# Designs tried in a protein design chat: VHH binders against Nicotine blue oxidoreductase (nboR). Part 24

Target 1, 204 residues: Nicotine blue oxidoreductase (nboR), of Paenarthrobacter nicotinovorans (Arthrobacter nicotinovorans) (q93nf6)
Amino acid sequence: MGDTDLPCVTGVLLAAGAGKRLGRGPKALLPYRGRTLVEDAAETMLVGGCHEVVIVLGANAQAVCARANLEPYRIVVNHDWSSGMGSSYLAGDAAAHTKNHILVALVDQPGLSVTTVGRLLVSHRPGRISSAAYSSLDSPRVLRRGHPMVIDAGLRPAVASTVSGDAGARVFLRQKPWLVDLIDCSDESTGEDVDTVEQMYRLL
Short names: E, the ipSAE of ESMFold2; O, the ipSAE of OpenDDE; V2, 0.75 times the mean of E and O plus 0.25 times the DockQ between their complexes.

## First folded at step 12 (VHH; framework vhh_enristomig)

Design m3 (from j3 with Y100H; at its last look DockQ between E and O 0.60; V2 from the best seeds 0.00; counts 0 for: pae E 4.2 > 2)
Fold by OpenDDE, look of step 12:
Structure m3 (fold): chain B 204 residues (1-204), chain A 124 residues (1-124)
Amino acid sequence: as target 1 above (204 residues)
Amino acid sequence: EVQLLESGGGEVQPGGSLRLSCAASGFTFSSYAISWYRQAPGKQREWVSYISSGGSTYYAESVKGRFTISRDNAKNTLYLQMSSLRAEDTAVYYCAREDHEDYRGWFSDYFDIWGQGTLVTVKP
């Protein structure tokens, strides 16, 4: 019986950043909903429909592993995290089965919801990239791509080939915008990340 | 004050060449990736080219092989050498500083500083 099985989706949670702007340690360990951002995000991805979750750690990998309960998830440590987000993406991509789609999320976006994850997975079309999209108060009729994003298994090699240093998937997306399907998730979040003290306090 | 200022725009014939400049001030230029964008009349703004802080370059398919992005960190200046210009290249060209600290802008475009733009008109 040939490879007729529906491809699974591997959640890739990028959490390798140093969190320099907040100055309060790794963003992965920020408190959120009675636990940590990394725990919350990873669970959200799993509950949302990902078959497995790979967490990519980096700058504070040891601390994160020591303080967060990450037992249910696969951990990948990017030792080259300082080279940029690209290396973290590639590490996560490499950890996923070649036949799987990947849902890539960022740990510093607490607005990630089970609904958003589910919506992307259900809406995903073969051979495409499905991106969460958000409107702003200033431009309510304009959807802008954000996080998370589903990359079709067939496109993963092409995306990976464009990732280098501080360049990443965004370059591919810019080069091939016609491959991207925007999924409106404005009702779930603003799409903003946590990078200020004020934002952090809103989470507490 | 952080600022980007485009220059070098003008009128050129099809097949001609033009070099745009983007002068940066108020920040450590060498630490940032910068992109060129353009917006034609009545059209949406589109990405043209990207250069990383490390010097990696990328291009839109529409300009690949014709345009060259470069930077001079000593002069805090970004360049776009355009050759084999076409009518469809007519647009206001903008430079934009990319702020992708941590994971910001990885999947979403995040530009915190834009220039005012410089007009390029390609016509016979």
Scores: ipSAE 0.291, ipTM 0.669, lowest interface PAE 1.4, mean pLDDT 86
Fold by ESMFold2, look of step 12:
Structure m3 (fold): chain B 204 residues (1-204), chain A 124 residues (1-124)
Amino acid sequence: as target 1 above (204 residues)
Amino acid sequence: EVQLLESGGGEVQPGGSLRLSCAASGFTFSSYAISWYRQAPGKQREWVSYISSGGSTYYAESVKGRFTISRDNAKNTLYLQMSSLRAEDTAVYYCAREDHEDYRGWFSDYFDIWGQGTLVTVKP
């Protein structure tokens, strides 16, 4: 009854990594669908239904801002990007309005689609985490949680508290799996990211 | 060559105790968070416990109060002290190194280095 509107959501795009595993500089600047990866991901989040997009940069932030057109989005530079896995998440979380849900996406998953973003937003239930999920080849009938992920506004402080420890957000999800709704997105993506030369084929 | 090697598994009676070890080599052990996972026959791997590089410890609800994770950075060794063992603890136990740099494991249990596992059997 009554609540057919899309939720108020800040997209948080984590793009602070140096791209060491790929060996080609920052992943944010890799070409994808005629744009940089960061431009494509941020536009996808906005078009998919996020009310705004916060892009968290770190390594090579100056080069990314110089080469990518990011004017439609909010930019947060995380100067502590090298201090730990969760510092970029915390910077993006802190930039989002406290009453909004956040949709967390990683620049290293180039298969993000408008359909996936929209599906998560319309499926989201209060007090929960809505996670895109994907089948694996080893267990093709089993969904495993992946990204992007919607974190309910009410859960943001608890998740952030876990990330403030050395453990990062992984521990929250591992300790409280009953709070996670898995949303099947296997038709849109494999859930893989761009880490190796063999995975570069998905950028073309 | 980076490796993780588990040991210390075996058979115990319900209520018994075991101590598992995970010997690490080929990387700077003290810089990484490490987890224990387990896989029972016919089930998916499930997370058991985590210790950060700084020594903070976390546990799955099913093992909290019965299992203790620890690390000895001088010996490059991770430990899992298990007590009050139950039939549902029967599984192959694995240690796994956390990925430092990417969030790909945040949502789908990604780890770049796994051990081969050690079997723990709690008798009926």
Scores: ipSAE 0.196, ipTM 0.585, lowest interface PAE 4.2, mean pLDDT 80
ESMFold2 (binder alone), look of step 12: mean pLDDT 82; pTM 0.823

Design m4 (from j3 with Y100K; at its last look DockQ between E and O 0.56; V2 from the best seeds 0.00; counts 0 for: pae E 2.2 > 2)
Fold by ESMFold2, look of step 12:
Structure m4 (fold): chain B 204 residues (1-204), chain A 124 residues (1-124)
Amino acid sequence: as target 1 above (204 residues)
Amino acid sequence: EVQLLESGGGEVQPGGSLRLSCAASGFTFSSYAISWYRQAPGKQREWVSYISSGGSTYYAESVKGRFTISRDNAKNTLYLQMSSLRAEDTAVYYCAREDKEDYRGWFSDYFDIWGQGTLVTVKP
């Protein structure tokens, strides 16, 4: 039995948001599975097959570093976090080796699993974006793009050039939908995140 | 109350031009990226164009070179100048406010604020 040839992938965990809509402080520090959300997500990305994990922090960096054990991971503090999510994406992208694909995950999507990460990595095709996708009970045969996403190393410059503070990967995806492979992950998660007080039940 | 109100739709001959407007109220317009979407009869909504808060513009391939998105932050108004119109451009056109602070809105096609739409009809 030969070894599985997985691509070299840097996990990029976006955790720079202030959590304003939730009102409970940084989402990165919410408890989940016996740890903080940021610790759980980063470990999941690493165990799932990422070669390394870069965590992008913002306004909450000091509080997150004081309360979470992030020693196994690389930390990038985006001091320009208030300009929009584009600067956080660019900071994470810049920290990854140019030859690597990046797997982009969001700290506020707590259903991330090792299986989902592994599925994306083994399914990824060169020159493509591999997006976890989810269906709902209302439309069980329709997959919606979600996170995490693998951005091929060859596409990273084009995605980065699209990003300009208030724009990001969504604009690239809208312009070039034929480059996106949807990978069904509905068996692992709904793809929903924690954004409001009403949505906190997703952490239980 | 946050509101978006489209106007400027109408009937036009092939090759003609129209200018759509989207009036915004109830939020700090200059801080948000805004998109145009359209929905033809019996079809799903499709993205048309995007303008960032800083004025950077992006277009779907089907309209690139024919449509121009712009904004006037002093008037809280978004515009779509459409030219070289074709029958396939017939649709209800909507403006939509992009999510500002939520990472899920960055990588997902989720919008919480839409206008009511304005009809553009390009005659066969």
Scores: ipSAE 0.388, ipTM 0.723, lowest interface PAE 2.2, mean pLDDT 82
Fold by OpenDDE, look of step 12:
Structure m4 (fold): chain B 204 residues (1-204), chain A 124 residues (1-124)
Amino acid sequence: as target 1 above (204 residues)
Amino acid sequence: EVQLLESGGGEVQPGGSLRLSCAASGFTFSSYAISWYRQAPGKQREWVSYISSGGSTYYAESVKGRFTISRDNAKNTLYLQMSSLRAEDTAVYYCAREDKEDYRGWFSDYFDIWGQGTLVTVKP
């Protein structure tokens, strides 16, 4: 009786960046919705349908752990965070069970919603990558892939093999675009991250 | 002003070689990853090659082994050496700067700066 155990989904929240551009400390600790970006994003992923959430920290790991309530989540510290987001991805990927899909999100994208997460999980097809996609005001008819993304468990090794240091998983996606399903999430967010003071103030 | 400017395009016979250049200005070139794209007439834009700020290189399967991406940070210039050119390589070639530093090594497909393109025609 082959336990057709539906593959679980591990949320991987990348929050290892130093946040140098904003100059207000780590983006993970920016205030948002009465808490921090990292808390909000992690909860959103869990409530959205992820079975567990792995938070990948880096440059400010100690500060983030000290100031944010991350008790419900698994914490992974990427000590090689300065090499680029790729190393953080690999750290998160390695923390997830080999049989799980992963939903990868960025902490600096406050537009992440329970609806978006749910939509991706429901829409995910086996053997594929499901990517949130967003249109822009300048190009309302063009969907651009963004975050979050669901990577099928079977594709994780192949994706990981293309990630090294400052080389990103984007290469895999560009090499094999036919594996990527775009899920329109333009109604939920612009897909943009917080990079400016103005953007930060809009969140407050 | 931030700018990318492609050059080096032209007509070449099948099996021939061509070297494209992308001159960057108005920003710290060495800090950015850059990609080559191409668009053939009537077709969608296609990713060709990527080079990270650290010098890691990647290629589309269609050009792997034939094209070589490189950069000269001192000259603020990106290169694409094309060899064993085929008719299907005919396209306008564009260089594009990756949008955000935080997207380095991740899944993003955001570019904030594009060149105007240079035409490569491969025909007998």
Scores: ipSAE 0.331, ipTM 0.683, lowest interface PAE 1.7, mean pLDDT 87
ESMFold2 (binder alone), look of step 12: mean pLDDT 80; pTM 0.799

Design m5 (at its last fold request DockQ between E and O 0.42; V2 from the best seeds 0.00; counts 0 for: pae E 2.5 > 2)
Fold by ESMFold2, look of step 13:
Structure m5 (fold): chain B 204 residues (1-204), chain A 123 residues (1-123)
Amino acid sequence: as target 1 above (204 residues)
Amino acid sequence: EVQLLESGGGEVQPGGSLRLSCAASGFTFSSYAISWYRQAPGKQREWVSYISSGGSTYYAESVKGRFTISRDNAKNTLYLQMSSLRAEDTAVYYCAREDEDYRGWFSDYFDIWGQGTLVTVKP
């Protein structure tokens, strides 16, 4: 796999969340693979082929920067983090060069792999959204859109406009499903949903 | 317990109208965005419409101009006014509470669905 040069992509790692469903501190600092989640996710995106990684931090920015080694990456502090995920996405999008695609990932999704990132980047087609997709063992014929996602540079303004309209990117994806390529990454997942993976980390 | 209960489905002729209702309980209804989905036999669930907690509305291209989503926060009830119905609108219709964190950024996974109400548009 991967004989083709990778496209110019800015990784955008959303790490500004206040942990609404996890009532104990920032998920960015949870231990994973001998470091923090934020360090592991950012390195995975960079090694997987992103040209650079922009990490969007919020209310916990000082604590994250004090306890994690983020020097290889660009940091954006979103002072409007309390207004929701949309403001964090827009801050990361604004930091990326206008001609680059962006690969959007969430810090609290610890199953991100170098293989998945690389597959998305190699598979990406201009003018489209390339989304990792997964099937479960129970429903192996049904792919569900998942994490991470590549947004073509040409679509970034339209996605940003929808995010600003208080519905987030999910409405864009729902209104234009023909623009979304689902990239099967089931070989990189146990078929667990987002809540199951998140709960597994709570046991560490 | 968080619950959503749909009603108002039935059989109609092409060009007809129906109003679907979704009664909500067990959560602060006014604080959540809510969507309608539908599923025809043998097909995957398809998004139909979304209303934000602030009242902004969005529609799938296939229903825009024919369907109107609304909410009555005093009654904890979501509505879908359907008009100019076509055979392609035949499906079980579900309401679902939107995920209010970044999970909803990537997937349409919802823990909270109604049981659905069947809409049949006669050939």
Scores: ipSAE 0.416, ipTM 0.739, lowest interface PAE 2.0, mean pLDDT 82
Fold by OpenDDE, look of step 12:
Structure m5 (fold): chain B 204 residues (1-204), chain A 123 residues (1-123)
Amino acid sequence: as target 1 above (204 residues)
Amino acid sequence: EVQLLESGGGEVQPGGSLRLSCAASGFTFSSYAISWYRQAPGKQREWVSYISSGGSTYYAESVKGRFTISRDNAKNTLYLQMSSLRAEDTAVYYCAREDEDYRGWFSDYFDIWGQGTLVTVKP
């Protein structure tokens, strides 16, 4: 099967949150690896194998655009970001070509690596959802669904239909767990996001 | 201390009804989405139902039309009304608080679980 027959993958980076817990502004602008979280995550997605990256902004979108170098990426501003992640996901989904798979990542997960992205893209099966999975210290033998995840182009409409409101796409995944392939990425990260000042400092 | 405490479990005949409660304390209950899970003996834990902070409700296919999730924010209590119970509904039922920051996300992130309440459906 020639490379020409494989659907492209659009990276969707969700970065619309206000970062309320940290109290230091949007998580997107937190320093990481000499850059910002949003820059690092977006680059990671491209280098990892995404054909393009759509960054969904919301809270403090203007500030993020002003302070971060986002020139290589497509920017979508979700003005309804306060309604929840569902609206941000939908905005990102809508920005991606209908024939593309989407790789959805969160900006506040600094553990995102090129390896993780590559692993998901290589492991993705048609008609399925490939999700990074992580074990915890408390349950080292149990893999739990996390971010990022690849959603097959064919499933995007169905997922989108369930994202309305404040529940998010997690409901779809919970209702149809057999569609989800867990890809072990415990060696790359814990799957946790930056929620505390302590966590932030550990990244510096 | 943040905690969830399930109650209302017991033995019931097939076709019967049971109402479970999950009492929340130590946090602003109204701000959080909460899910019911269950785990049958020898089986993996499975998602049962979800209610958002805004009151939106969702169900697993296996319980849809039979179970009803609801919440009373004034009482800091989550409910699961179960009807038309079946043998396969036998399980320990857990309530779990979803992390506020993960509201609407794809990940199943629960930061607190109850200890569970046993529901046994048998003749």
Scores: ipSAE 0.433, ipTM 0.747, lowest interface PAE 1.2, mean pLDDT 87
ESMFold2, look of step 12: ipSAE 0.412; ipTM 0.736
ESMFold2 (binder alone), look of step 12: mean pLDDT 83; pTM 0.832
ESMFold2 (binder alone), look of step 13: mean pLDDT 82; pTM 0.829
OpenDDE, look of step 13: ipSAE 0.408; ipTM 0.733
ESMFold2, fold request of step 15: ipSAE 0.362, 0.385, 0.334; ipTM 0.713, 0.720, 0.694
ESMFold2 (binder alone), fold request of step 15: mean pLDDT 79, 82, 82; pTM 0.795, 0.829, 0.827
OpenDDE, fold request of step 15: ipSAE 0.371, 0.360, 0.351; ipTM 0.706, 0.702, 0.696

Design m6 (at its last look DockQ between E and O 0.37; V2 from the best seeds 0.00; counts 0 for: pae E 2.2 > 2)
Fold by OpenDDE, look of step 12:
Structure m6 (fold): chain B 204 residues (1-204), chain A 123 residues (1-123)
Amino acid sequence: as target 1 above (204 residues)
Amino acid sequence: EVQLLESGGGEVQPGGSLRLSCAASGFTFSSYAISWYRQAPGKQREWVSYISSGGSTYYAESVKGRFTISRDNAKNTLYLQMSSLRAEDTAVYYCAREYEDYRGWFSDYFDIWGQGTLVTVKP
């Protein structure tokens, strides 16, 4: 019975931002479901089917490590976090095994669910990118890509080569939109980031 | 009313240059990332260039080295300087504002689009 070497998936949780917009410290440490956003997101990724989770920290790495229980996860500190999310992605990507797919999520999207993660992993096609997609209230028939995203192991080098600054992987994805499969997750979340106090309260 | 309005399109010879403008109104221009898109007849709309709120610039491979995106926040205007124009650059060019809540790592959601300006590259 040939060990169908099903490619493993590494969860990459980007949590390196300073959280300047909320003024309440790093987003990673915001309370959510009786714990912190970073703990909740990381656990969700693991329970959802990721084989391991890499958490990329940055501006408040020491504080996050001191206040959150991150023992089950791999921690990577991006010292170049101020250059933008791209450097955080690259740090996370580099920490993942070269043969693994990566599921990339943002800590400031508390709508991440076990169901969403599972759905993406099950739906993932070789050689492609699987993106959670969400409809808006204003456009219920239009799906827009959002987080999280599964990047095939074979595409990781190409994606990494285009990642820079604050654009993240936008350049790659916008240049090659046909590689992206949208997975409807509108039933799980709106796909919006938590950027305001009002948004945070709606999720609490 | 939130609005984007493109201008500067026209006919140009191959190898020529053209500068497009996108005038923004009704919102805090400096707080938003904006992209240029283009759509040629019979083709799908394609991404051309992106400028972040912080001023970082990015380009599609097809236009890299030939096009330059810039912004003047004081004038609420986005620019696209095009040089070494080719026939394949013929398209309607659009500016698009990124949706504030979807400015994540790989999001592609734009809530405001201009009407577009036509660029024709003909010998």
Scores: ipSAE 0.404, ipTM 0.725, lowest interface PAE 1.3, mean pLDDT 88
Fold by ESMFold2, look of step 12:
Structure m6 (fold): chain B 204 residues (1-204), chain A 123 residues (1-123)
Amino acid sequence: as target 1 above (204 residues)
Amino acid sequence: EVQLLESGGGEVQPGGSLRLSCAASGFTFSSYAISWYRQAPGKQREWVSYISSGGSTYYAESVKGRFTISRDNAKNTLYLQMSSLRAEDTAVYYCAREYEDYRGWFSDYFDIWGQGTLVTVKP
């Protein structure tokens, strides 16, 4: 694929958690499709159209770097990872060039697809947030926000300010729903995360 | 095992007040952020209010100044004090436990919901 009109977007892959819910080490290293989750997610973001990928590591960063091939990506180690995901988001945001949009993804999203990433990037409008969205079984006509999402460069300071408080990005999105475009990705996945991968492992 | 149970709904005149409760059991209540949502007939479920594990509170614009969210960690109970009620506030109200990990930051998915309590504000 040659030169494109796609926006300049930094992929920000949040992978800093200690795996507290799993309890068995970093989810980033869980096997998935012949590689680790972190390798699969980062490649998906690049192939889907992100200009670059920043991977935010925290707990067990040395082990992740030793066991995963992350050479094509930029690595940021968040030493404040234990304070919560807000600090990891801020570290990734700070690493992205200020004029770029960011596409935020979580390492425990095994349903992330190249098509979903591309759809978000093509659909994105200036000054807005483009969020992958999925229908639910209890309300199949209703889309719910999920991940990944594109945060416009112009909105990054406002989101970062909310995250620096006690609110996290979820409150920003709920208080300013008119800034969010929901992009239907129900055909690609349900928006489920690593709990789906763990459920598959329990069945295997 | 894990449960959320709403109560306190009922009928009220416009301008009236109600206090909703959400009793939590089977988990460490003080470690979680909790939200109130509501759903009017024929409409999508909408967010009403959020309280962090640390006690910080946030509100939808439509209820700000009229509703107050609070929590009592010793009693494992979430509250919503509703004042100056309007016909537009008629809905089933739900409490929902927020994810405590990476999933809860950007998604409107929840791992635990209550069954809801009906609030009717008479026309």
Scores: ipSAE 0.360, ipTM 0.692, lowest interface PAE 2.2, mean pLDDT 81
ESMFold2 (binder alone), look of step 12: mean pLDDT 80; pTM 0.802

Design m7 (at its last look DockQ between E and O 0.53; V2 from the best seeds 0.00; counts 0 for: pae E 5.5 > 2)
Fold by ESMFold2, look of step 12:
Parts: sequence; structure tokens; C-alpha cells
Structure m7 (fold): chain B 204 residues (1-204), chain A 123 residues (1-123)
Amino acid sequence: as target 1 above (204 residues)
Amino acid sequence: EVQLLESGGGEVQPGGSLRLSCAASGFTFSSYAISWYRQAPGKQREWVSYISSGGSTYYAESVKGRFTISRDNAKNTLYLQMSSLRAEDTAVYYCAREDYDYRGWFSDYFDIWGQGTLVTVKP
């Protein structure tokens, strides 16, 4: 990835949630590999090849900025975070230069790797969405789309127009599945969220 | 207890119409996006339609122009008005509550599903 001539990609890290399902405060500050989840994810996105990283914060934004070293990254505070992930996606999309692709990642999906980010960026085709994909527990030999995903600069307006409420980009993906390339990343992660106490044990 | 209960299914002639209902209880219905899905015999479950908490609607290409999703937040009820029904619309129809925060597990993560209502379009 060091000498690549790939188009510029803005990493968009969605980290606005309150963490109420875990009962331990914002997920962005959960410890992971000697630092916070947000620091680990953002650095992974940069090292993997994103030109810059925009971190979308919401709940407890001040606490996150005070306790995590986010100086290398650009911060967007989404004051509408409680309306759902769609508003956070739109805030991050709006902050990215219009000519750039965006690579969207969720802070609450630990195990994001430099390899996964790099694989998506190298595999990306113009005019498409490149999605990390994982074996489904419901169908273990079938890949299911997950995160991170690369949204081509040319598709960003169309994707944004479908975003409402809690949906994020999923309405677009459901309406136009033929535009999505699934990139197998099962060797790097299961794609599971940090959503229960049992899942949290993977962080400690 | 969070529940979704579909009703309104039945047999109909090709070209006919049906209105499905999904009664919600045990949660703040107006705060959630809700979808309709369907599953034909021997097929995988497929997405049909989505309505956001704010009322924006979206449809699968196979039903666009024939189906209309709506919600009545005062009655905690989701509807699917189906028109111009075809044999390929025969399926069990389910409503599903969309995740409030987006889960990230497999793009179609839902935390509650209805029990389903059968729609049969007669040959």
C-alpha cells in the first residue's frame, strides 16, 4: 500500500453511540490492545491506507476527546446522535472531501485489521461498494456483508439520499445489491459487535 | 414483552389486493424503523419494504409500484398494501423491527421478528 496510486479515501469512523447496551459508558473508550477502541480503529484505518480519518462522536464526545489521543484525526460531533446511526453516517459523509471515496467503519466492531482495510482498498472497483464480508453464523459457508465498507465517491450522493433513521446505508445496499462487491475477510475477524458482556471479554 | 403480530394474509386471485397488518406491542413503536420481509417455500427470506421512524419508505424492485408500506403510530401498527398480486408474491410475510443503533452483524440484523402471515396467490 505504500506506493499505491489508488484514489484518496477518507476513513469515516462511526463512534457516536452511548454504549448503553454494555452498561459501561461509551464503546469508543473501551480498552483494546493497550488503548481505547477508538484510537485502535482510527490508527488501523490510517495505517491500512486511508488518507485521513474522520471520527464521528456524539454521546460523551467531550469525555472521549479528553481520554483518547485523537490529535491525528478530524473530529465531527453529531449532536443528533440519538436519532440513529443514519445521522452519524451523514455527518461523516459531509465532512469528507467530495472527490474521495469513504471507508466506513464502526467503533464497536473490534478486530478491525490493517489487512482488512488494505484488502478493501486494493480490491475496490470504481462505481461500486466494496464490503468486508464474513461467514454468517446462520449460514457458515455463505458470506454476508459487514463493515468496514468502501463507498465510491460517485455513489456517495445516491447512498446519502437513502439514509434515514437507524438505517445507515443499508437501504441502498438492499435496493442495489448488484453494486456491492463482497471481499472475504473471515480470516481476520468474525464481524461480531461488542454488544454483550460475553463479547466484551474479547477486549480484556 | 416485545411482540410483532402479522395478520391479513389469505388467498387471492392474480391481480388482486390484500392489506397486511403488523401489530406492535411492548416498545415505543414510533421510535423504530420497521421492515416487511417474505419467504416463499424453499427460498431464502427476502426484503420487501422498509419504513423509517420518520415515515420515509423504500421498496424492493420486485414490488415497487404495487406495494405500499405505511405506519399508524397512534395504533402501533404497520401496514403493507399489496396490489396487482402475482404468483411470485406467494409467501409467508414477516414484519421485523430494525435495530435502533444498527448492529453491524450481517447487514440485516433485527432484534425482533413477527410470526408471519401467509399470502397465497392462486394459480
Scores: ipSAE 0.095, ipTM 0.533, lowest interface PAE 5.5, mean pLDDT 80
Fold by OpenDDE, look of step 12:
Structure m7 (fold): chain B 204 residues (1-204), chain A 123 residues (1-123)
Amino acid sequence: as target 1 above (204 residues)
Amino acid sequence: EVQLLESGGGEVQPGGSLRLSCAASGFTFSSYAISWYRQAPGKQREWVSYISSGGSTYYAESVKGRFTISRDNAKNTLYLQMSSLRAEDTAVYYCAREDYDYRGWFSDYFDIWGQGTLVTVKP
């Protein structure tokens, strides 16, 4: 079976948000592991097995490009970032080759690991969506979908059709839950985003 | 205090209509997307409908064409107009606020739930 028939995976890193809650600028530029969140996440995606990484910027795109080393990655600027994350998703999706799967991640999830990315890519089934899943302290026996997610190339158009500036892929997932495979990643992180000052300090 | 409060539930005959309300308080209602969920006895909770902060609406296939989600930002109220009701629509209906700002647009993250309102469809 020639290596030529496996679809590539494009990592799509969504980093277009303004990071309003933290008041310290874009989350993309928060320090993490001696670098920035955006650098760490992008590298993690690449090392984890993505063939390429597209970083979708928006708010403070110029500052992010100036301060972070993003040379190895493709940069897409969503000028409509204020309309919502949906527009950023669409921008990232559009930047990926039509034949590629996409692994979608959020920059504000520092818990993203090489292992998680690898696990999703290895577990991905054709024609499906593979989602990292996490249990919570409140519900340790229940897995809930989170980020990142692998979207099959064949499903990308359908997903995109449900996405607008202010609506995300979650709508598609809710409409067609049977297409989603949950991959347990509870051992890697809680799936939580950095959304508090306290969380930020834990990362420093 | 941030809260959601559902109302409007009751008993209705098949083919009937009912309008549910979800009153929001303690937060900027207009800034949030909100979903309706329902849970039938002995079944898992299922997604029913979604309305974004911008007013985009989406529906589960099971209710599409029969249910209409809407919002009145001035009244801080979410609505679910249900028509052509069926026995299988019997459930407790919940509204849930979605924290889309920091949990992404792909995962289900609801930080506030209402207590629910019971809808019973029976002859």
Scores: ipSAE 0.314, ipTM 0.686, lowest interface PAE 1.6, mean pLDDT 87
ESMFold2 (binder alone), look of step 12: mean pLDDT 80; pTM 0.800

